# VHH binders against Dimethylsulfide dehydrogenase subunit gamma (ddhC): the designs that were tried, part 19

Target 1, 240 residues: Dimethylsulfide dehydrogenase subunit gamma (ddhC), of Rhodovulum sulfidophilum (Rhodobacter sulfidophilus) (q8gpg1)
Amino acid sequence: DSLNAGNIRLVDPEETVPVIKIPDGIYLRTPNDPDDIIWARVPEFRVEMVMAPPVHPSVGLRYRDEYPEQDLVVQLARTSERFYVRLRWVDPTRDMSTLRDRFRDGAAIEFSESDDSVSYMMGTDAESPVNIWYWHPDGDRVESLAAGSPGSLTRLDRQPVTGASEYRTGHGPDDSQWIVVMSRPLASEGDHQVSFERDTIPVAFALWQGADAQRDGLKLVSLNWIFARMTPDAAPAPGN
Below, E stands for the ipSAE of ESMFold2; O stands for the ipSAE of OpenDDE; V2 stands for 0.75 times the mean of E and O plus 0.25 times the DockQ between their complexes.

## First folded at step 4 (VHH)

Design t02 (framework vhh_7zox_3)
Fold by ESMFold2-Fast, scan of step 4:
Structure t02 (fold): chain B 240 residues (1-240), chain A 123 residues (1-123)
Amino acid sequence: as target 1 above (240 residues)
Amino acid sequence: DVQLVESGGGLVQPGGSLRLSCVASGFTFSSYAMGWVRQAPGKGLEWVSDIYSGGSTGYADSVKGRFAISRDNAKNTLYLQMNRLKPEDTAVYYCARETVYTIWSGTYEFDYAGQGTQVTVSS
């Protein structure tokens, strides 16, 4: 129900959010199902998505006069074996009336390989390399990518990330949503694949249109890193 | 060494047609999105059209329904079919190779362009 999206808490830049641990054996189905009831147990948060800032002179060649903005609803969870991210966003109704129009959308999560200070431009230099999980609606294909400088985007040899999606119609076309789940085993194999053995992981998000003819929509990115905490925060000690 | 060589420009009357071609070399053409940008006299650069490696196309509103972009991967050649040309289409047209300007979303921008070909629409 997209009517509830405005009531979901908006995260602050650089805020720490918990990754919810799902106990082993508690589920009868896999959390890979975007509509699994387990997702009702995972807290939602909202990320403000804005048009990506220009960093290259060539950006001006293609930059249009319209800059769409929207919110992304995020849920983070893990089991003892896998990490899960669930993303929801409202589809704009303009010109998206057929099944083919859905293939214009895409979504990504980016993981910083560094726990230290990270650039706002994320992965635009060798000291701030990132691992990217890029979801494509056609066939729920997820590419695991690495980047370390502007324009430096490499497809990794291992592709361990599983994607699943659901397009949910609401009250009307203006209430319709994409729901996407991406997941990977906690064990990491190969260079530049994110390690989940860290206490916190800086993450960022992207949404875009334009994978099909008549690219009317553009890329939207989260303003800043947020920090995904793999271990729950300790409760503060009570005072005497 | 990436090279993009445009051809097919010229003088045409309003309502006429032209087909631009761009021959690419120095990279695996079929793996890249390609596009056309133009610069009218005394104006800045304007994106016209692009085509992804998989064949998906995009067009600027000003040319939508009149221009058609296509590619022939066997010949490393990009095309722009321009129909119902208007005086405001007068510009130098550049063939360009797209790359990711940032890792943020996979949105492509142009990292190489050719020398351009002049299109003039007048009587």
Scores: ipSAE 0.000, ipTM 0.166, lowest interface PAE 11.3, mean pLDDT 72

Design t03 (framework vhh_rezetamig_d1)
Fold by ESMFold2-Fast, scan of step 4:
Structure t03 (fold): chain B 240 residues (1-240), chain A 124 residues (1-124)
Amino acid sequence: as target 1 above (240 residues)
Amino acid sequence: QLQLQESGPGLVKPSETLSLTCTVSGGSISSGSYYWGWIRQPPGKGLEWIGHIYYSGSTYYNPSLENRVTISVDTSKNQFSLKLSSVTAADTAVYYCARVTIYEWSGYTVFDYRGQGTLVTVSS
């Protein structure tokens, strides 16, 4: 198993996981480098991914009986300047074609804008809007999006998220994997961009597998929020 | 800027095949993570998704239309086409071609670039 998934802790639904603060003395030479040494210091956790509910009739019907097992390995870190997420997963339908995968696959992290209530369906609660970082392999483009209800998705005017990726080929079908890093400055610019000044932020994940002439595209989602625990940069204020 | 333009006959007789072509300009049909598709709007009704295609030839069709629909792509001409067989008066609609992005958690489909639309009337 090139992911070592059996030895990586599976998080429970709605579990709180820490965002690891990288000490100020550690210099990041290449921001977003998927192989940067900082990642050896950040604990990995595994998220159970499931086939997305079929809300589009043609796609849903084609995949109803075909649910490949997929694990997503996640690492969350921050510096004094930036937030980082690192994702890695096996493409179970790929043989060895890196070029084919670069234009069809995708990965996303979703952040809830509200701490008061949690929507287990992205953008289905009008009072629980979400910010989405959607990574595309073509040029490592990341889209920052907002969603507030079903059918309500908006590309945000500011696009502050930087992406980087590596597709690692192996000698067997379980040895090939995507590794993706997305990051953004901690300072928030513009409406609906996630604020990292919160104590905890609900997060969720999605993965896409590209369409092939003999295979359909596949979407996997995490079913439940996981709560990312941040360390606030503001001076501590006593609560009532 | 990316532009899409429908072309094809505006009048089709019942039982014949409706054929439309979409020409894409200002961008390549074979670049990026986008699908290319067709939607229609019958008079007095909402939008209905017909189907979409990836440049490799992979197709996805509305189950209500799948037995009559064929979508194809010609990357050398930067075009994609719709054929709808055995048409009836119920197929009278404004037909749009579109660039298609599928947002996976919601299944929400974004038609972020559409052609101007072309009216197809099915009549004797």
Scores: ipSAE 0.007, ipTM 0.157, lowest interface PAE 9.3, mean pLDDT 72

Design t04 (framework vhh_8h63_2)
Fold by ESMFold2-Fast, scan of step 4:
Structure t04 (fold): chain B 240 residues (1-240), chain A 123 residues (1-123)
Amino acid sequence: as target 1 above (240 residues)
Amino acid sequence: ELQLVESGGGLVQAGGSLTVSCAASGFTFSSYAMGWSRQAPGKERELVAGITSGGSTYYADTVKGRFTISRDNAKNTLYLQMNSLKPEDTAMYYCAATIYVEYGSKTWTYDYWGQGTQVTVSG
C-alpha cells in the first residue's frame, strides 16, 4: 500500500501523456472520491519534483540540504462531463499530523493557455497566461487562479474546481501519503479558466510541504512542462 | 479580492526599534509566500525580507541581523521587527504576497502589494 514511486514510470521533459476517457456507463460515486474504482483503470505516471527557484534572483532562499526528495504520482482522466486529476505523494513529516501542519500543505496543477511548447529555460512563460488550480487541505478548498502577461496573478471570479483528499498512514516507513483529487466540468465558464476543447494542454505541478514547529517548509515544482493529450477516447481495461 | 493592509509605521530615532504589520484577507494566507519591500525617495525598490509558507526566511544584506520577519497564520498577519534602525532605513515599506506557481516564468516575483506604510528614522 506504499506509494511505490520508484516502480512507476517517470515522464520525460515535454512528454505527452494521455488523459484517459472514462467510457459511457461508468459512474463515479462522488466527483472526487480518491478511492473510486475507476482509478485502478487509469495509468499512473511519476513527475520529478525539484525545489522551487528563489522568489527574487538577487535574494536567495536558504534551503535545508537534508530534506527528503519528493516524487509526485499523477493520474489524469475525464468523463464526457468532467476533467479529473489525482495526485499522491509521500508526506515527509507524517508524524506531524496536527491541524496547523495540514493548513501549510498544498498541491497545484498549472495549465498553460498557449498550445505551443514554452521553453522553461528561456523564462518567457510570463507572455503566456496560465490557469492554476491550488488545493488547500483546510476544507478541501481549491482556488482557481490566473497568471497573465506580464505575469500578474489574479484570483478568478468563478471558482468551479472541487477537491477532496485523504491522508493515509501506511505500515512501514515512508508509507504515509496524501491523495488529492481535483475536478471541474469540461465546459469552461469565464476568461482564463482552462479550455478542455484543446487537443493538448501543457501542465505543470507544485507541492507545498508544511513544516513542524522546528523545521522549515519546502515548496517543490515539476522540472518541466508535460503535455496532457485530451483526445484519447478509451480507458485501459482493468488490470492492464 | 486579495487585500494587504500595512500598519505600524512612524517616526523613530536612530538606534531604535519598530514593528510593522500586514493584515491579509481574501486568500489562504498560510499557503502564500510573504515579503517586505521598501522604497526610499530617489532609490529603486528593494526586497528586504521574505518568508515562505513553511516558515523559511531570507534577508537582504542591508538588513540581515537587524530585521526579523515572522508570520501568524491564525491571525493572517505578517510582521517585520526592525532593530538598530538607521537613517538609511527611511522608506515606504510594502507588504507583498506570491504563490510561486508560474512555472517557467521569468517573473518569480511578488504579485500582490499593499499600499505601504511610511517609516522615518531621524538622527
Scores: ipSAE 0.000, ipTM 0.152, lowest interface PAE 14.6, mean pLDDT 71

Design t05 (framework vhh_8ghr_2; at its last look DockQ between E and O 0.01; V2 from the best seeds 0.00; counts 0 for: pae O 14.0 > 2, placed apart)
Fold by ESMFold2, look of step 5:
Structure t05 (fold): chain B 240 residues (1-240), chain A 126 residues (1-126)
Amino acid sequence: as target 1 above (240 residues)
Amino acid sequence: EVQLVESGGGLVQPGGSLRLSCAASGFTFSSSYAIGWVRRAPGKGEELVARISGSGGSTSYADSVKGRFTISADISKNTAYLQMNSLRVEDTAVYYCARTEVTYWPSGKYITMDVWGQGTLVTVSS
């Protein structure tokens, strides 16, 4: 269950990955349980995480030379009625940050609301409609956010996403991990909530390791869109 | 410690005006920080209605309030203001002052809020 295991496939930008159908009514009856045995049967993939660009010129002038190497391990699953994402990453310290609705703490998945929103635009004004699920460690709060006028990212009127987490300690700091599950019903509720009725959905990810008086915040984003396939390919050949 | 304190909310008739104030402490408007006003109405999501750059006086507005609301700042008092004119029933909401910044996401740049005030209620009713 270590990122050092070496068997977890690194997914390239714009690659397609499957959302795995799991049996109804048997698993995840404790909602969002990160330890549910079903997770051993859902394929994991790795996504490279990179430092976000500086948010203004003064910060960029003192831009640090050293960037942390971070991979995010992702699993995508669904039942007939609910979509799940499981995220895990190495974090040597547990950061339970405050209830201030700050984007400096937690983990997120970003969904394109358009089937063909494939451009990566981190350095430009946002043009693609997106829905973001943002998990906060304090109380396992998850917020559903969307872009709005004038180029803002704000909380939506309906909040159908829930989550749970576990921080697993190891023998040393490189063994300690956050594990987070977020989920929502497949049925779409409200404007700008992602629709799961599509064949593929572009997705991207973000992580934060909170800021305090002694350290600046660490913000990481996935390199580009990855395509989550909601509908399975054709059945395997009869000879299997 | 960064804090924002709102005042000036209340009950007003449609077509009326109110002026909201946001007193800031723990940072100065003369730096690179920007201030915005965000509203929440019952059964509706959050909306950033206005934003002013602390360093340059640049302003932006949501389409829903453009031409009716004006954001300004008095750097000497470390205070931002929202002048709300031609108020409508749909402007009824709790209004929050927020420190804003530009954040980078795979889909692009967005204005986000990292420090929030406690909010002040504005009710527009006959």
Scores: ipSAE 0.552, ipTM 0.811, lowest interface PAE 1.4, mean pLDDT 78
Fold by ESMFold2-Fast, scan of step 4:
Structure t05 (fold): chain B 240 residues (1-240), chain A 126 residues (1-126)
Amino acid sequence: as target 1 above (240 residues)
Amino acid sequence: EVQLVESGGGLVQPGGSLRLSCAASGFTFSSSYAIGWVRRAPGKGEELVARISGSGGSTSYADSVKGRFTISADISKNTAYLQMNSLRVEDTAVYYCARTEVTYWPSGKYITMDVWGQGTLVTVSS
């Protein structure tokens, strides 16, 4: 299959995964390019996604078994200067997208500002602040957002995140996929922007399909948080 | 093409009233699409002051405006309204009509906006 979702390891709930340090300056191109050869050196893992609104894990596991191709493939990497996340997913409305004009809303990664995961799927109200990087396909625009209270989703004054994407058309209608890279300097500027000087950072993911005037778009959220380990040799931020 | 058009803003004295209108085109009010009024004052962040479900069945308000502002919708006209009473100097802001959606994220439930009007200035001064 074009995504190789069945051959990629499914990450365990709340598993700690390493952020891979790649050598600076080894490649003439930048890892911001979704098709850069450097990505072949970064291990892929699969994150279980469920339809929104999020449901109890047992129900979400049944959903995953029914729709395995909707899983999100993730790669996490860094250089001495920047953090990178690369996301791949198959369009879950592939058959319908050839018959109807649909525009995707985007893809997002959430970073918890605390060392603990915040899980709405367990019925917990959101109380720990999160930094969200929200990629939009139009112009590869990435919004850096803050959220902490219901109804408090706020666009941050500084927008330091770079986005790049590629839509790859496969041989058949079921083979097309999005590939998205988001990156930011390791040095953090401004309140609520994630700090990469932490040992581990809880992260979670979300995906959206566009909607037309008569129906809602498909939304997928990661069933569980994972912990991104920055490793002991991550470059220190300037001035720290 | 989806569009929201605001009207009704202006200058009013403290204690006065204004009624803002938001006309929607390119989509219809439904359970999937709700309308909210978001304001932004100079030097402050944005605040969702009022929201009405697309079916017209439920409303919510920010604590700062409860008891003073009333949101309503005319489904047949595809238009939402914000009745603002007992206006205060602190209510001075640009008011935006926005299509709102309840979005579920791993961290929580948030109201997000995907279509915005141009904004209407409301000035409360003597």
Scores: ipSAE 0.380, ipTM 0.647, lowest interface PAE 2.0, mean pLDDT 75
Fold by OpenDDE, look of step 5:
Structure t05 (fold): chain B 240 residues (1-240), chain A 126 residues (1-126)
Amino acid sequence: as target 1 above (240 residues)
Amino acid sequence: EVQLVESGGGLVQPGGSLRLSCAASGFTFSSSYAIGWVRRAPGKGEELVARISGSGGSTSYADSVKGRFTISADISKNTAYLQMNSLRVEDTAVYYCARTEVTYWPSGKYITMDVWGQGTLVTVSS
């Protein structure tokens, strides 16, 4: 497919992936550029996305057991100044509307604010929360959110995360895809802003298909945590 | 009919500024493509000087214009803009706006431009 998923390493739950340190002197022309050539130097890994189990009655009413799985292609990188995530996934429809009966596409990365003992399903409690970067296509906005449990999602006062996106139309619906970059400064103040001053950060992902009326808890998710290693790494040679 | 129409070109002195506009019709700005400004100087080939995503959330610039030119878009007006500051003689060219797409096959990136405006002349001269 357009993701070239067959050639991209599948990362299973609880596996570790590196956050690639982009060398000094190499920079993105803009903070968030889905098409920047630098991404060719950041390895891609693939995560299987499955329908999130309903955790709230309202979601249960909309839940589809037979909803197909899909792949999410992820890249993690950092400069001396910023942390970046690039997401790619197949989406037959570009959904940007938030009308009463229309829903927009979305994507999110979730960070444990501590370790993997925290529930990857939106945190364990107030003492064990997660920070969520939530992207939606209208205006390429990325919201920094926090949660300690399902239903406790809260918008943080500080919003240091920015994003940009591209929807690439293929020859058919199955080869059209979103490409989304989210980033923020490495250092960020404010409660529940994930700290990058640690060796390993548990991360999880979510996708929303607007065309299928996905919203809130009705979403695709990666299972458990994937561990992002913040240890300095050399940039790999380009090519997949 | 899909169409792009440039405006705003003219004669300006070195160090001066111009603002070009690119009005799109027949299609709406979308993140499915980007609007680019391409210039063609006399005796030279085409240079993609700036691009902005259809959503307006991503921009890129050629090194030759970085820090001097700013591309923007008003989605509500279906119009893209190129603010050109600190203009130089070498910026003299016909400036075109184009609808651009990025294609990956399978790992190589290609920028294609399928719709072009008629162009607007920018002359920088003392």
Scores: ipSAE 0.000, ipTM 0.184, lowest interface PAE 14.0, mean pLDDT 86
ESMFold2 (binder alone), look of step 5: mean pLDDT 79; pTM 0.775

Design t06 (framework vhh_5c3l_4)
Fold by ESMFold2-Fast, scan of step 4:
Parts: C-alpha cells; sequence; structure tokens
Structure t06 (fold): chain B 240 residues (1-240), chain A 124 residues (1-124)
C-alpha cells in the first residue's frame, strides 16, 4: 500500500499549519537526515498536487488522460538556528535505477514575500515575488531562486539552503518514495531570501517528474497557499 | 489494545551494567518510534533515549550519551536499553513508551502509551 495515500490529514486552502520548534536538549544526528527520529514527532500533512496549467495558451498537453494523481506529504520544523522542510511523495516509477533522466526530477517549496499573495504559480506576480527552494538529485543541491512574473525566474547570488534525500524502494508499485529534507539558517541575508521573522508565511509546493518521455518536464503544483505559523521558543524539555 | 511490558531492572553497584527489555504487542511495532523514559524519586519524567521504527536513527539525553545504547528487534517486537557505567543518579523507574507521529501543545512530545515501568537502583 501507498505510504503517501495513508490516513494523513489533507490540508484545506489557506489552512494554518505549525512549524514545530524542536525542543532544546534533543540531539539532532545530522541537520538534514531524512530518517532522524525527530521527524516521527513532527505532524505530517498532505497537500493535493495537480498538473500545472499551460503557461502559454497555444501550448496544449495531449496526454491529459495519463496524468497520475499525486499527493505530497509535508513536515515543517525549526530549531533555534534553522528552518526545515521534509517532503515525501510516491515515485510513480518503481525505483530510481530505472529512471533515465533523473536530472528532471525535483521538488520545491515556495515562500510568498507578501502575506496577501494569492498566486499559486511560480513567477506570476511581480508585486508579490516568491522565494523558491528547488531541490534536484544531482548532489542533493538546493537552488534558492526568486520569481516575480512569468519568465522572471532568477538564481539568487547567495545559496544558503542545504538538502539531503533518500529514495526508498517498496514491495508494491505505489510503495516506493522520495524523501527530501531542505534547511536554511533562520537568519536571512540578501534580497528575496525568505524572512522567518514573520509570524505566518504563505507556502506552496511543486514537483517535477521527468522520467516519462511523453510527459517530459511535467510539473505538479499545489493550487493552495497554506500558512506556515512559526512556533515560538519552547520551554526546555520536561522530565528532570 | 497496545501492551508494553518492561523487564531487566534491579539493584546494581556504581559502574555496573543492566540491560532493559520491553515486550510490545497490539500494534505494528516496526511502524512506530519507541522511547525509554525514566522518573527519579521526586523528579519529573526524562526522555532517556528514542529510536525510529526502522532502528536507523537514535537520540540520547546528554546525561546518558556514551553510556546507554538503545536498540530494537522488530522480528521479536522487543525494545532494549543497554546501560553501562551506571551512576547513582541513574536510579529511577524506567518506562518503555510508544511515540505518536504528532505532538500536542507547543512545547512537549507526547506518548500514546507507556508500560508499568521497571525499577533501576544504583547504590553502593
Amino acid sequence: as target 1 above (240 residues)
Amino acid sequence: QVQLQESGGGLVQPGGSLRLSCAASGFTFSSYAMSWVRQAPGKGLEVVSDISGSGGSTTYADSVKGRFTISRDNAKNTLYLQMNSLKPEDTAVYYCAKEITYYVGDSKWTFDSRGPGTQVTVSS
């Protein structure tokens, strides 16, 4: 059975979800370990992913009937020093060894630089720019990007985001999954890098799946902005 | 129904060793993170160590790092805590706890079930 299709809560449009403060005194094994025990204690939520609409009206997609349903499982956490996002999704192909174009696979979180942004697509509004953390498997690199209008995608000069990933094979056709963690220091430096000093940050997500030649470069996006609420500093862990 | 039962506690001299075991039933053991939690006389609960469902990730309290080792045998539905170089301050009731994948409130991890506990006494 699918690890992504379990009884994980589906979030509503504009729902507020907590960014969990990891308690002081808990040893984080590695900053980006996707299997760190801490992730067992962070709430999972599910985001509905849909195929991105065509950017230009003259570009039609012919293979609409072949689009798979895809959900993204998300966890948000922070320490006193760093912000973390963990993404998990079922790979529609069996395992990564069968993928011919792995450099087209990718995952992103998008942060609105405006509290009132209703844009759900990267680069759609110059007055409401987004900061994008784009992970791709070539060396677990994350690119910090900015977008403000269609075609305005820009790689930022500072690249403070680190990532790590794991591909887990399962025994069934829907059991294999990617797990990706991305993190950055809470302190923000440079234009268009998201600020974590806000109480609530609108976030959205995107997935690229490139292994299918007929659906080459297909992007799945969340149509819903959700609001990531920063959890204030927690008291030291009780129990001594 | 979830059942957890600890064993292996007892009286030991400072510098000695004990191995605690926890037999689990009533749930899919390999799907849940597990913890060892202790309570010393007159003190609150302290999370000593935890381990992921697969056994691939572990965490230890600063007070026990380098001395205690948590492990699990998913084929036997059993959790272990190997305790070496025991100190008088390790004297406590030790509980096996099943973790949830969600914490409640703004500052605490939560356990959905805990065993009856096993007493560990370290004295000269």
Scores: ipSAE 0.000, ipTM 0.126, lowest interface PAE 19.2, mean pLDDT 71

## First folded at step 5 (VHH; framework vhh_enristomig)

Design d01 (from b27 with L103I; at its last look DockQ between E and O 0.32; V2 from the best seeds 0.00; counts 0 for: pae O 8.3 > 2)
Fold by ESMFold2, look of step 5:
Structure d01 (fold): chain B 240 residues (1-240), chain A 122 residues (1-122)
Amino acid sequence: as target 1 above (240 residues)
Amino acid sequence: EVQLLESGGGEVQPGGSLRLSCAASGFTFSSYYISWYRQAPGKQREWVSTISSGGSTNYAESVKGRFTISRDNAKNTLYLQMSSLRAEDTAVYYCAARTTYWIGDRYSYDYWGQGTLVTVKP
């Protein structure tokens, strides 16, 4: 298991990647276990994460002089009954329990019902609501949210998504990492919950670092959609 | 002008204790992740410990349980409390500062100090 290693395929914006179908009925140690042996059989890919434009002047003064190199390593899998996402990224320190704020100190995946909208994670309106799974480090809480226009973020009344995480210390801050799994039943639909019956689903990602906007309120986002292909076979990604 | 100035180095016996300080000026200290690194003669610089702006910590395995990193944001000062010192801890110790993790897999530090020497000798 490589920590954001350069030998993991970097996926470009708008590329299609497979959701790997794994066998039903295999023994898993616990639900959402980030260290389950099955993850060794799911191909990893990297998504480039860029800093969203900062709202605090001190942080903004450095943005233009350096290119962000933070990658998110992603695995997408499913059984006949459940969809899984595994996320891992470098984080120099552990225990990100901080003051509560939406999209602070966490990780998220966004699902769109339409590919003619712009990702909400990039700070724009969606033409229709999107579904966001938001993981919080305090207690491995996962929330299913709906989002559309700016300021329209809503916690959904059904909460079918669960998660678990692990923090692995490496040889330094640059190879210490969080590993997060989130999952939901395929059939657990509701108002504004993503439907997994589609052949492809646009997805985007976000990471939050820090406590407040004046100190560490930076948000990293994937540049645009990638397309998760819900095929039954674990074929290699086609590269479009 | 940005400055990171380490102090508190010196000679100590094995099993002894020492506290290093790093005084910071010329930047918004409370917004930065601060780390300790060390370098023995002829060796590569190695990570010791990191503390986030919010006080979360991480330690190299070789020092975990013996060293404690802390910060005083009101005094713009980083500390490293070292105990149970060993001959292998002999090195020049540096503090380093960065604003964010988002500088990818090639983490770069915005600022480095000039170092303070710690020598563990009988």
Scores: ipSAE 0.166, ipTM 0.610, lowest interface PAE 4.2, mean pLDDT 75
Fold by OpenDDE, look of step 5:
Structure d01 (fold): chain B 240 residues (1-240), chain A 122 residues (1-122)
Amino acid sequence: as target 1 above (240 residues)
Amino acid sequence: EVQLLESGGGEVQPGGSLRLSCAASGFTFSSYYISWYRQAPGKQREWVSTISSGGSTNYAESVKGRFTISRDNAKNTLYLQMSSLRAEDTAVYYCAARTTYWIGDRYSYDYWGQGTLVTVKP
């Protein structure tokens, strides 16, 4: 499948998107199946990803201000039990190596633990932190992390987030893409685990292209917050 | 002027090997993803392989284990080592260069070569 970004709604910074409530009685084959038919019922929206500013000195040496933009397609959904995010983006190479001279691909969703006054760039301070779900392809791992500032990224004790990914090899004029699903129970205990008992949650996204030696602060990011509305909404027709 | 020039095509027997080259000029080769595509007679152009600036590679399932893509940035040259060639590998092979970003409806390449013909037949 092609990304078909042209037919997917572009969501600008500070816009609101619904978290689609999947009806009760719908059973997923697996919790994080990227190919589950249920995703056809969840609208896709597109986010423009740009090179993150070099906030850490170490990134400055590798920063490329001319790095081109990237589209990220996002779906947000929830059941009565779990919150789901499905991400897909074009990537011509599957990078899974963690060798010293090789870098793996990655994706992340960042949640404000409070409101949009929190900096979308990894939080404002210890009192205004973010929860980050970070996916990497090796082992389909999703780490639950927290940050209060750039450089303060911390792995949380509890790791309730799981994920699964598919790398679809491109055919014809279309290129390959990652499809990643991350999810966790709606209710999750532990410090800095984002609460979904809110009407609106500010979210932001990040991508790492291993082929371009992206890692840590050298990454693509969405600008500012997008607001995920947790109230139940009917799923509109998909853009695909 | 930007140029991608494929070479190395020809006729080969099934099971044989062939090495294609793509010479690039007129742009910063090292900054681009470089790919091979192929188009068989009467068929649509299909993706074969891609290599990043950093050397990461990807292959279509149909060529995995048989084809190897590589690049020499110092020479601005892309290579495709083909082995265990099959009749279905017969096609015009194109090299294409693109940046890492994707816009619009599909991933587009900035530059295309003119192609080199590979014919696999007894």
Scores: ipSAE 0.009, ipTM 0.260, lowest interface PAE 8.3, mean pLDDT 86
ESMFold2 (binder alone), look of step 5: mean pLDDT 80; pTM 0.800

